# Designs tried in a protein design chat: VHH binders against Bifunctional adenosine 5'-phosphosulfate phosphorylase/adenylylsulfatase HINT4 (HINT4). Part 22

Target 1, 146 residues: Bifunctional adenosine 5'-phosphosulfate phosphorylase/adenylylsulfatase HINT4 (HINT4), of Arabidopsis thaliana (Mouse-ear cress) (q84vv6)
Amino acid sequence: MAGVNQACIFCEIVRNPTTTRLLHTDEKVIAFQDIKPAAQRHYLVIPKEHIPTVNDLQRRDEDYSLVRHMLSVGQQLLQKDAPQSIHRFGFHQPPFNSVDHLHLHCFALPYVPRWKAIKYKSLGPLGGFIEAETLLEKIRPLLSKV
Below, E stands for the ipSAE of ESMFold2; O stands for the ipSAE of OpenDDE; V2 stands for 0.75 times the mean of E and O plus 0.25 times the DockQ between their complexes.

## First folded at step 15 (VHH; framework vhh_sonelokimab_d1)

Design C2 (from Y5 with S30K; at its last read DockQ between E and O 0.92; V2 from the best seeds 0.87)
Fold by ESMFold2, fold request of step 19:
Structure C2 (fold): chain B 146 residues (1-146), chain A 124 residues (1-124)
Amino acid sequence: as target 1 above (146 residues)
Amino acid sequence: DVQLVESGGGLVQPGGSLRLSCAASGFTFKKYVMGWFRQAPGKEREFIGAISRQGGRTYYAVSEKGRFTISRDNSKNTLYLQMNSLRPEDTAVYYCAADEGYDWGLWPYEYDYWGQGTLVTVSS
């Protein structure tokens, strides 16, 4: 069968959220708390559609709008739940993701314990963790200048 | 109940190879990230690497330098560690561990289940 990975644990959460309390659900995304939080708050926002990694996103309106929506949901949740904390939003780039289903990490800092920060280090052009705004610029549909 | 049982350890000469196995039971193996750790006498338990639930993605400690390969067979509930070009400093008890988390677990406290270990001795 084309497209859907029925063995994906995040697809299973989308399909059967019985054991995972959802913080948000809409037509495109769900959000829930990471089961092993790395910060005072650590939420994941995922598309209902199975998209494996950031590398599968292209400069097209659909992908840009999806990531923008994921970020908006994460921002709203942390604004509600941890308005006084510094917030950080981003994605692991392969091979630093352990789940092949696109997921936005939403942190209310600080990390707990503080050494967990190393998991979410941006390595710049060498890869690593990519901040959501940086990813949005990479996949922003190109504007004609001619 | 949950059980992880390592096997395949033993005495091997420097430069040799060894394949460790970890048999899992009592939990849904395919729902867990699996990892390998080792502990030499008098040292802290050291992360070697981990493999994703479906087996398609691996993450290795920077220090291992590409000599070790992790694989899994979900139909047999078994995790493997292939070790090549073994050196005396690889002498340690090797542990498999299971992690339900959604990030790579890099430290022992992040893993939920542990085996009792298998001894690997690399010596002339």
Scores: ipSAE 0.798, ipTM 0.882, lowest interface PAE 0.9, mean pLDDT 91
Fold by OpenDDE, fold request of step 19:
Structure C2 (fold): chain B 146 residues (1-146), chain A 124 residues (1-124)
Amino acid sequence: as target 1 above (146 residues)
Amino acid sequence: DVQLVESGGGLVQPGGSLRLSCAASGFTFKKYVMGWFRQAPGKEREFIGAISRQGGRTYYAVSEKGRFTISRDNSKNTLYLQMNSLRPEDTAVYYCAADEGYDWGLWPYEYDYWGQGTLVTVSS
């Protein structure tokens, strides 16, 4: 069974999906609109398993596959709902995340209001917002299991 | 009837410490990120820091890192701000605020509920 944190607001959404309009649900992830969207489309994709942050991910097949799946779901949703927009996908790195449950931000740009962009700045080695593809490269397994 | 009531403000000497409290009622406290702001005379309201819903994570403005500590007790619906090594420039009205969002609220615009504020004066 997937790990759960009873006090986690995102775990609560997973446990009680009727309380939030889900845009997607499968065995591993759910997706929903951010409660305070920063763009015309601002979706969150989260695993059903409680994974606190990107720092808890390891260079293993299961974590790589999970993040890749999260990204795929986000891409599909934005392609459907905002195909003419520029899309951005990424994660807050600690301490820039207020919810300690791994969540992919999916944006159909531009940010609205524009100043919201400051909340999702990448700070390079200092952290901040990490692009999904960058994270995937970071957690890519060194060897593939055959 | 949502209420946030700050307390603990007052006059303190430079180098002193003060602990502010914010009592919340009328909403589900544990579902909100809580933040502290302050507004000095003639200045804009500025972000001090915020604390996650269960208190497991905090985020502070760079200028306040190390001197100020935010905590919360969800069983008491109370938010706290411990201020140490206070300086005259810390003189301001201090506000607690609640944010239902899933990201840190860094600006007043992002917060849903506000207290009336409590005055902190740092002076010799």
Scores: ipSAE 0.897, ipTM 0.943, lowest interface PAE 0.5, mean pLDDT 95
ESMFold2, look of step 15: ipSAE 0.767; ipTM 0.867
ESMFold2 (binder alone), look of step 15: mean pLDDT 86; pTM 0.880
OpenDDE, look of step 15: ipSAE 0.889; ipTM 0.938
ESMFold2, look of step 18: ipSAE 0.787; ipTM 0.874
ESMFold2 (binder alone), look of step 18: mean pLDDT 86; pTM 0.883
OpenDDE, look of step 18: ipSAE 0.895; ipTM 0.941
ESMFold2, fold request of step 19: ipSAE 0.789, 0.769; ipTM 0.878, 0.873
ESMFold2 (binder alone), fold request of step 19: mean pLDDT 84, 86, 85; pTM 0.870, 0.876, 0.876
OpenDDE, fold request of step 19: ipSAE 0.896, 0.893; ipTM 0.943, 0.942
ESMFold2, last read: ipSAE 0.788, 0.785, 0.795; ipTM 0.875, 0.878, 0.881
ESMFold2 (binder alone), last read: mean pLDDT 86, 85, 85; pTM 0.877, 0.874, 0.875
OpenDDE, last read: ipSAE 0.895, 0.894, 0.896; ipTM 0.944, 0.943, 0.943

Design C3 (from Y5 with E64V; at its last look DockQ between E and O 0.88; V2 from the best seeds 0.84)
Fold by OpenDDE, look of step 18:
Structure C3 (fold): chain B 146 residues (1-146), chain A 124 residues (1-124)
Amino acid sequence: as target 1 above (146 residues)
Amino acid sequence: DVQLVESGGGLVQPGGSLRLSCAASGFTFSKYVMGWFRQAPGKEREFIGAISRQGGRTYYAVSVKGRFTISRDNSKNTLYLQMNSLRPEDTAVYYCAADEGYDWGLWPYEYDYWGQGTLVTVSS
């Protein structure tokens, strides 16, 4: 398969979907519960294509559409499973990600235990956790000249 | 049976270097993030650093960044900690640990398996 890393644990899940309980699957993405959930609900949405990090995304229609789709899937899942909770969506920025396969964190708050919130803080110019909508603004395609 | 066995500890002078090893067995080593912790007498166990599954990414505590380097050899099921420019405050029992999670494990609670530890003493 094009865009697969044989050494990547998330690519392995994509290749062997029966090894993990999938919450969602389509042509572009899969979703599953984090193996060590940090909140009431903690889901991951990943592209089937191996994209290492948010820094590998470009201001192009394809990447913008992919991240929007990832967010949409996460929103739908949490709306279904935890409609009364506060939802948060975002990405780790390097070096704060341990898995180099793009993955959207989907949280139904509160964090459990509370101290896990530290792992998902935005650090401003230092990076840290970036909100999904903030990322979408960063990679929004430029308008063509009329 | 899962085992993590640290080695390489000992007495070293300030400014010296030491390399620790952690030999893993009983689990699929390459599927785990590996980390190093240390615990000084009367203090809490503190995070030193961790390395991703394939060794492509590392994360360090501020206190050791620039002095310590973590590496791994998945073919040998071994984790390493290279410690340079050692200081008396680095004196502690050093532990290796394994985390199957998808985020960095920053606290002991997050790790699944632990070694028995190896003592490092930095003294003139």
Scores: ipSAE 0.884, ipTM 0.935, lowest interface PAE 0.5, mean pLDDT 95
Fold by ESMFold2, look of step 15:
Structure C3 (fold): chain B 146 residues (1-146), chain A 124 residues (1-124)
Amino acid sequence: as target 1 above (146 residues)
Amino acid sequence: DVQLVESGGGLVQPGGSLRLSCAASGFTFSKYVMGWFRQAPGKEREFIGAISRQGGRTYYAVSVKGRFTISRDNSKNTLYLQMNSLRPEDTAVYYCAADEGYDWGLWPYEYDYWGQGTLVTVSS
């Protein structure tokens, strides 16, 4: 009921996974290859729940746990598939996301072609691409014990 | 049979306005990010801007931000470009293009389908 957007193409992948080969599926997330990869490997990990952007995450155990899980899935997939590559994980911040459904970019570097790196540049306080670990610190619950 | 057909080009005076349309057929329009590019004589095709599948997000090149507005009507399979405060430097052939990717396409090679172009001439 809650967290579903019927017009969202990522929600459609969640509802009808047979249209996209999935690399991972569990109760909370799915993972699949980006259809136009920007690196030697480029996977997306998305929640099944429709969360539009990183700006919709709060300092709550549920949100923190979700992003930690997304990162863990991405790390495991790239460690399996590209263990010799440098890995990078992060999120576009609005307006640099073209899809309003939270998605973790998982890269096995280098970018292909190399100038695609500009799309994933962190601009610090000015925005841009945010590293997954940086996002986790921003949403870590004040009472977290982990 | 995929088609993108631009229309609305023509001659306008500096400071004028023009609205371009791009009619799409042969594919599911609402599943594509749509973009506008332009090509001036002797130059490479350059990115103008793009609009998300449902129209809720737009992204513009710095040179046109604030003057150009991209919109779409998915019920009519039509993409629009409203151009205001036109300058002679805006003279170019304008192309619409469709991209199924999940990131903003900033370069022509990232787009899957292309229109034939419509000429916009801004001249005194």
Scores: ipSAE 0.776, ipTM 0.871, lowest interface PAE 0.9, mean pLDDT 92
ESMFold2 (binder alone), look of step 15: mean pLDDT 90; pTM 0.918
OpenDDE, look of step 15: ipSAE 0.881; ipTM 0.932
ESMFold2, look of step 18: ipSAE 0.775; ipTM 0.875
ESMFold2 (binder alone), look of step 18: mean pLDDT 90; pTM 0.917

Design C4 (from V5 with S30K; at its last look DockQ between E and O 0.68; V2 from the best seeds 0.80)
Fold by OpenDDE, look of step 15:
Structure C4 (fold): chain B 146 residues (1-146), chain A 124 residues (1-124)
Amino acid sequence: as target 1 above (146 residues)
Amino acid sequence: DVQLVESGGGLVQPGGSLRLSCAASGFTFKSYVMGWFRQAPGKEREFIGAISRTGGRTYYAVSEKGRFTISRDNSKNTLYLQMNSLRPEDTAVYYCAADEGYDWGLWPYEYDYWGQGTLVTVSS
């Protein structure tokens, strides 16, 4: 696998998929439940390739497509498992991520307990939690290859 | 059995420095985010900071940033807290804690294992 970090806990999950109950797996991403869920459903979607943070993403087709795919997978999972809930998708921006492997948080709201919302607060230009759609706009390619 | 044992506490003068250690055993140390907390008499236990599994990332409470540094040695199953420019208000029992979670643990209840604590007294 390209971009594997032997010290990364999420890379370990990718390498050893039987050790974690996977909700989804394909060529590019896997999805699993957060080990300490902050909502009735709290899933993580991660790329199989080790990408440390959202800051390592570039305005190129490959990165845009990857994040879009991650979001799509998260949306499908929550639509299936919690269709009556409000869904939220986003990423922690450094330094608010403890695992340096890109991971999309997928929430079926409300937060449980409610105060956990503080951990996923968007701080605007100050950073914090960035909505997936906002990130996609940020990394949208500038030029078409066509 | 899981154990976290803090050491290095003691009496120090204002402006002094102290380095705390936390020795971990009974669990896979490198699989946990490690954190430092402190509790002064009559006060709530408060978050100081945490360090990622690999040690590559740290997160500190705003009030402690710059004076305190957290590090870890996974080969020794040991967590460290370097404290500089100590003040009387830093007097407290200092605790190390382990968090299996994938996000920063900011509150005590998020942590799975705790040490017994080590007393730090800052006084002239």
Scores: ipSAE 0.892, ipTM 0.938, lowest interface PAE 0.5, mean pLDDT 95
Fold by ESMFold2, look of step 15:
Structure C4 (fold): chain B 146 residues (1-146), chain A 124 residues (1-124)
Amino acid sequence: as target 1 above (146 residues)
Amino acid sequence: DVQLVESGGGLVQPGGSLRLSCAASGFTFKSYVMGWFRQAPGKEREFIGAISRTGGRTYYAVSEKGRFTISRDNSKNTLYLQMNSLRPEDTAVYYCAADEGYDWGLWPYEYDYWGQGTLVTVSS
């Protein structure tokens, strides 16, 4: 099944940063515009490290810090570019992600067209789209015993 | 020139099986999500399912539980749809389509390239 020697499309963007206009670059993440925006603004923030999905994140300082940083970057970009819009940040959970490289969706609403909203609905215990803040609470490291 | 060419359609009896193929050329096949749609007479084109660039993840319309399987072979630039337990209501023109987007395309307008379709008729 599947072709041999295929590379992750997002890893390719990380590897060849001149192939996509980047909105942000630092040591841990990059950000760029989704090529088919679902909202007035639709940015993606991705780690440079290949992490397939939210299911690969644990209650570890490294993972929590990474997602917090991704969210901070997305928030800063939308605050600069669309300060008067309602912002929304989250992740698809499998199988609703079509790219297996962790990516934060950053929206300046409304969705365009508005029925695109159905793609980004949270299904609660059934899964679906998970808000970034909800993911952060799920992976927040546990405190030590007293 | 971009081309998507479906094949494998035809007349089959209820309960039968067909395997559709979609041969792609003129673009980098492995860089696209591929999808299958169908259009029954008098109806809108409806989503069947899609498969990720690597083939490692598939997504199906809710009503297609277990009867249809999407696969791809990136070395042959070919997309497949295996259809089992066919019913008369599966009679339609079946289309393959390619989507450069980073989200699953669920609607026809989200797909960039389309084949001309292959007719599947399920009838006694």
Scores: ipSAE 0.793, ipTM 0.881, lowest interface PAE 0.8, mean pLDDT 91
ESMFold2 (binder alone), look of step 15: mean pLDDT 86; pTM 0.882

Design C5 (from W1 with D99N E100P; at its last look DockQ between E and O 0.93; V2 from the best seeds 0.81)
Fold by ESMFold2, look of step 15:
Structure C5 (fold): chain B 146 residues (1-146), chain A 124 residues (1-124)
Amino acid sequence: as target 1 above (146 residues)
Amino acid sequence: DVQLVESGGGLVQPGGSLRLSCAASGFTFSKYVMGWFRQAPGKEREFIGAISRTGGRTYYAVSEKGRFTISRDNSKNTLYLQMNSLRPEDTAVYYCAANPGYDWGLWPYEYDYWGQGTLVTVSS
């Protein structure tokens, strides 16, 4: 599996997972632990395809299905690994992402240390961190009639 | 042996410009997000900004994003900070730092490697 972007560190993980233990892999996504966890559990779910940011997602069946699948994978992993914790799922919006490869943050709370929460604050219309369910509504395909 | 060495600090007039360099050795530079911090007398070390591994994305503290530009040259293992329109309030020791994480590091504890700092004095 060759990455779409040779310089992207997440594409490198997709191509050569020898240094990163994968928690999940399927035809469309992989999941792994963040190397600097911000919470009790902090997993990332990423598409194998190089999609730079949430801003590159459209109201298309393919994009909606992909994000829904990413969320489902994250939910299953945390339900298995941390069923007693509060879970949170979302994405950084530019410029708050340091890696330009779409990645779902999956948290089993609390944050460690707790002030880490500021990094993942939703700013509403002003941007910031966007909840996965909010993104799904934003990209849900529209009716073309009726 | 990991080293980060800042250079380019000195005395500069208000309104002037200065370019700081940070030379890296002993680790794979291109695998790290790089950041700049500063520490004014009597204050804690504060975040200025950071640059992605490839150099393609930068993130700046709100107060500094109009005057400072971070860049990197991975072929030379060097990080840069271009500072324009300098003011006396910019007087501080400036530090470069390296972070292997997948998020922007906003706080010093998120950075694994640090330089010794270079002093910038802005005074008429």
Scores: ipSAE 0.664, ipTM 0.834, lowest interface PAE 1.3, mean pLDDT 90
Fold by OpenDDE, look of step 15:
Structure C5 (fold): chain B 146 residues (1-146), chain A 124 residues (1-124)
Amino acid sequence: as target 1 above (146 residues)
Amino acid sequence: DVQLVESGGGLVQPGGSLRLSCAASGFTFSKYVMGWFRQAPGKEREFIGAISRTGGRTYYAVSEKGRFTISRDNSKNTLYLQMNSLRPEDTAVYYCAANPGYDWGLWPYEYDYWGQGTLVTVSS
């Protein structure tokens, strides 16, 4: 299990929660507004544990539960703050992430400006932006392990 | 006051190499994604590439991948651009820029701070 990275800007937010306006905090995750939002609402949900990327997640109960929880938190926040908007949830896949700390993007669409949509394009098997539900299916524990 | 100062530009022959530096001051350098852009006369400023806060990850424009390498030294507040196999079409003013965002900045508008630029001329 990954611990804390002292050089990670998101770990710093976790360590110093008063320096960032948190929208949510619990034992496992925190949520805050993106500093350069790409939509009317653009929130990030991150685990308190330093997990670098989606590629570091495994098909195990712990990782599945964590991502599911992250998604749930994001959904609740956007439902509260932007209930009339279309919501989108997903992750950047390497190399499209600049911060190597797992973070769920939560969007209340449309993108602003519209051209920012390019940054969050899903490229299917080629990678790009992966939908949260797609990631959950990818890391779902195998039945044989249950 | 925030400052970004590019250096290392000059005249180079085709096929040559050049290393640019960008010295940052007046802000917490390690808190920003740093990027390189260039602008040729009569053309739009274009993204070259960027480097993550810790230097552990880079992202390049497709057209420049393989020839250009971005690095940084946070202890010196300095950003670097190594350019190899230079071509006449690489002639431009090169800019370093700072992005406070959590995503890659692909467009100039995403960067808050800019240097004055350094001219690179590739000519026989």
Scores: ipSAE 0.876, ipTM 0.925, lowest interface PAE 0.5, mean pLDDT 94
ESMFold2 (binder alone), look of step 15: mean pLDDT 87; pTM 0.885

Design C6 (from Y5 with G56S; at its last look DockQ between E and O 0.82; V2 from the best seeds 0.84)
Fold by OpenDDE, look of step 15:
Structure C6 (fold): chain B 146 residues (1-146), chain A 124 residues (1-124)
Amino acid sequence: as target 1 above (146 residues)
Amino acid sequence: DVQLVESGGGLVQPGGSLRLSCAASGFTFSKYVMGWFRQAPGKEREFIGAISRQGSRTYYAVSEKGRFTISRDNSKNTLYLQMNSLRPEDTAVYYCAADEGYDWGLWPYEYDYWGQGTLVTVSS
C-alpha cells in the first residue's frame, strides 16, 4: 500500500480494518471511534495515506479535497448518530498530537467529562486545536486548475 | 500480568543529574504512549511529560521543559527520563505510566497502567 508507515498505529488500522470497528471506509479515508472518547460521540476520520500532521498539508487541490472529504464524512456520521448535539470538528497541531497520522476529531458535544475540553482548545498563535474549516481556509489553493 | 518498574532514583545534589528507567512487561509496549509523573509529599501527582509510541514526538509540561528529556527503546520495552539541573523542589516519587489513547494523556486519570514509583531526593 502506497503511503504506509509500518510503525504507525493508524496505518495499522488501515491495513487491518477487521481489528477495529469502522464507521466508514472509502477509497481515501476511514472513520472509527476514538478508543477513549471525550464526548457522547468522538469519531476519528483518517486518510488511508500516511500524512503525519496538518503541517504537511499544502495549498494544493489534492490536500484541500482530502480534508474537505474528511470533514464531510465526519459531518455525515455525527448527523446520523447524534443529530441533536452540537458538533465540532478539528485537528491537533504539533506538538499536541501524539499520533503522527493526520486525524480529524469529530465531537458530539458536550465533552465528557467536562475537563477534557481543555485538550481541544485553540491556543491562537501558540497552535493547539485548529477547527477543520479554519484549516481548509489555510490550505485553500490560490489558483484553481481548470 | 502488566508491570511497570521504575529504577534509577536516589539522592542527588542540587544542580545534579539523574536518569530514570521504566521497564515494561505484560503488554505491547510499542502500542502505548508512555508518560512520566511525579508526586511530592502532600501534593497532587503532576504530569511531567509523555512520548509517542515510536518516540518520534514528545510533550512536556511547561514547568519541566528544557530540563527533562523523555525517550524510549521499544526493543527493550524501556522508558527513560533524563533529569538535569535538579532542584530541591524536584524531590518526589516519580512514576511511569502507559496510555493506549490517541491523544496526549495530561492527567493521571487517562493512563491505564502505572509503576510503583521511584524516589528522587534532591538535597545538599
Scores: ipSAE 0.886, ipTM 0.937, lowest interface PAE 0.5, mean pLDDT 94
Fold by ESMFold2, look of step 15:
Structure C6 (fold): chain B 146 residues (1-146), chain A 124 residues (1-124)
Amino acid sequence: as target 1 above (146 residues)
Amino acid sequence: DVQLVESGGGLVQPGGSLRLSCAASGFTFSKYVMGWFRQAPGKEREFIGAISRQGSRTYYAVSEKGRFTISRDNSKNTLYLQMNSLRPEDTAVYYCAADEGYDWGLWPYEYDYWGQGTLVTVSS
């Protein structure tokens, strides 16, 4: 198993935040600016726990609440920093993620340059970029009564 | 000094194979996504594919899938491109490049370091 904890660049940011200016930190997540922003504002919200991709999320309370918290953090940051822009929140699905550590993309649109939009295109049933709210519906726990 | 040096180019017959290497120095290789590009005469430099920092994930241009395989060996600071079923239209200068970004870099302007290139000629 090559580099799950020691080699992950986002785990490194979690362990050593002095190398990256954090926009937010709490018990479960951190947020920071993407180093090569694709929009006027382009933030990443990541769990402190190493979760490789959206495919590793299950229909259970822990995973659902984590993603909802990530989205809430991203929403609060963009509401503060870019309240007049259209916001977009989502995740790459494999193989479109280049980092195997779950990260929520938070955009204040438009994309800059505009053709970067292709990187974040939803392919519907074929995958691609998945909106955060769509992911939340997919992982919503089924055992809600009895 | 940061250096990326491609090697393994040359003349090959149609249907043949080549394996390109890219030796990296002067930076922490394992902290970079690595990509391959090529530029045919009279054409813009085009993306072939990229490989994640630890080699666990690759992404290929849609039109080149199936013939090319990207790999890396972080213990040797080396990136590879295996090219099979070569065709005359694959004739180009092939470049390796390094990207510190957190998304796949699909365009040349997104890459931070570049090699000088190695020429691949597929005879026709």
Scores: ipSAE 0.798, ipTM 0.880, lowest interface PAE 0.8, mean pLDDT 91
ESMFold2 (binder alone), look of step 15: mean pLDDT 87; pTM 0.893

## First folded at step 16 (VHH; framework vhh_sonelokimab_d1)

Design D1 (from Y5 with E110D; at its last look DockQ between E and O 0.96; V2 from the best seeds 0.83)
Fold by OpenDDE, look of step 16:
Order: structure tokens, then sequence, then C-alpha cells
Structure D1 (fold): chain B 146 residues (1-146), chain A 124 residues (1-124)
């Protein structure tokens, strides 16, 4: 845990893991069900470190590795819990995030109800929801370090 | 018991300003996204905007962006809506609402608690 924000509701979950049913926990991330799921499965993967938004990520190995790990965890969870569904992974870009703690949305589709899809629409150059793989490409380090 | 009580509504002239307040009680105010809605007679309740838990981020409907400002004071359990450059079409009952979710609540369905509303009338 590198950084904590006392006022952040997700940091609170990290600090008090017993208050939320965790689907996964490791040294870097935790995962839990969204409190208001928008799909048959809707999980959030968050870093234990307080990172406000995707815009705070840099093209460096640590950030790339973190997001990749987050995605991996989400993929594993949905593969286990909803293997026959279509999976979608992504992030809200500001200002479309209400919680300023980086969180990966993991969906086992379809959205329920269907109109929830509007909240997770990619808006191209206008921002909106960014696919996890797209984000990874965006923050890929220019020089790989072994 | 959960309670949201709006106040500050009234009659204003076009071009005028008004500040609404919403006093919250019975729940942990700082753990909820707070939103403002309005409903004109014969129309559906429409989203105005919302504010994050600590007030650091806001989201507004496109139609209201620039004229309306949402703020909150968690120490007072109070939500605010500053309305400027009011127009007759802004006439409505204005509601505050609370959402415990982690995404913006864009529709009434998203919100868990509601106030009784306060009437704003914009007329010459």
Amino acid sequence: as target 1 above (146 residues)
Amino acid sequence: DVQLVESGGGLVQPGGSLRLSCAASGFTFSKYVMGWFRQAPGKEREFIGAISRQGGRTYYAVSEKGRFTISRDNSKNTLYLQMNSLRPEDTAVYYCAADEGYDWGLWPYDYDYWGQGTLVTVSS
C-alpha cells in the first residue's frame, strides 16, 4: 500500500476489507462486486494504492503492470463465475467517474437492465468508457525494462 | 429515519438566481453521491447533476452545464444547487437524491433516497 486517501470510499474498503465481500485480494489489488451491479456479473478491481483516475497513469512499467494485473484478475474472476457470457473490461475516464480511485469494471454481459449500457459507452475522442486493452496500449512503456 | 429536505425554492424573475439547499439526516451523508433532479408539471423527472462523495467531482446534464452549480458541505450534511440565469422553462419541483453507488446516477432509478422537493417558479 503506497498511498491512501482517508476520504476515499475505495481506500476505506482496502483498509476495512471485512466490510465488503472480497472476491480477490493480493498484494496489489482487491476485487469485489459492484454495490449496484449493472450486469449479471459486475465486479470492480481496484489497486490498494490510491490512484485517482486513468489520467494519473503513466507510460511506465509499474503502471502498465498494475493495470495488466487488474485486468488479469478480472478475467479470471469472470471466467470462473460466468464463463459462457461475453466479458467486457474497462474504465471510466474523467469526468465520468464518480469515485476518484482507479477501478476496473468487469462485466459479464448482458447489462441488466439494458439501458445501463449508456453509462459505459465509449465516446471516442470525447472520452467516456475506455476498454482495458486500449488503456494498456495507451500506457505501454516506450522502452521495455527487463 | 432517512430524510432529505429541500429548501430555498420560490418565485424568481427570468434572469434571476436562486440557491437551493438539501439537508440530509438519518444516513452517512459523506458515503453517498448526491444528485439534483427536477420535474415540471406533466413531464418526467430529469437529471440536473450530481456531486461525488467528497465534492471533488461533479457531473451535469448537458442542458444545465454552466448555469447550475452543485456543491456540498459534508460537515453540515447539506447539498446545494446554485441556479443562475433562470428561465421560465426552469420552473419545476426540484428534488435532491442520494445514491450509494459507485457510478454516476443519471436516472431516478439509480438513487436510493429522495427529498419531498421544493418548487421553483420562474416568471415575470
Scores: ipSAE 0.882, ipTM 0.935, lowest interface PAE 0.5, mean pLDDT 94
Fold by ESMFold2, look of step 16:
Structure D1 (fold): chain B 146 residues (1-146), chain A 124 residues (1-124)
Amino acid sequence: as target 1 above (146 residues)
Amino acid sequence: DVQLVESGGGLVQPGGSLRLSCAASGFTFSKYVMGWFRQAPGKEREFIGAISRQGGRTYYAVSEKGRFTISRDNSKNTLYLQMNSLRPEDTAVYYCAADEGYDWGLWPYDYDYWGQGTLVTVSS
């Protein structure tokens, strides 16, 4: 079940919204700047619920809708703030995430410095960074009902 | 103000074990990812590994091959490095470091605070 985690630093941001300047807040997600940006713009969109990693998402309407909403928020923010840049959206997969609270990385490229790109490389079957659209396909509900 | 103090270094024979400690003060220890680095004579400072804020996740450089284990005790504001099967090539100054970022820090410039280091010498 979705909830909060007292020790999680992202749950702390959700709990105390005045501790970090939020770029977006709604009933399901918040967005804020990464504290150590890897690109001209580097935002994080996180669920208010504590969901540890992408591995905790299932092929359920609720999870699919959540990730789709996170992506939409990230896209809107970067289109507003950096419309001239190429945008990239994705998630670290374990063990490459250092924070166990699901967070969508939203980049206005290029990376700064350029070699930061290594941290966000997709490793295919070995894991690494997964593009948001790829994750959405992986968790899309399999059984379509009318 | 902010301090990281490594201890436990010294002279060890090849094949031996050593446990390093890093005592932290002046910041909220549990809010930082902690890492270990080392610098051998004539070489650049190299990443050994890092541990998540609550200790549940570790990330190690490929080269260490499971000989080293990182742990932390947030109630004691202390980071540890257990080193086993030591070799002369492990001779270096060992540093602990703290990173407030939300991604694993893989390079020295990713880390905000540093200890002064503790010398480990592996020699007969």
Scores: ipSAE 0.691, ipTM 0.835, lowest interface PAE 1.2, mean pLDDT 90
ESMFold2 (binder alone), look of step 16: mean pLDDT 87; pTM 0.889

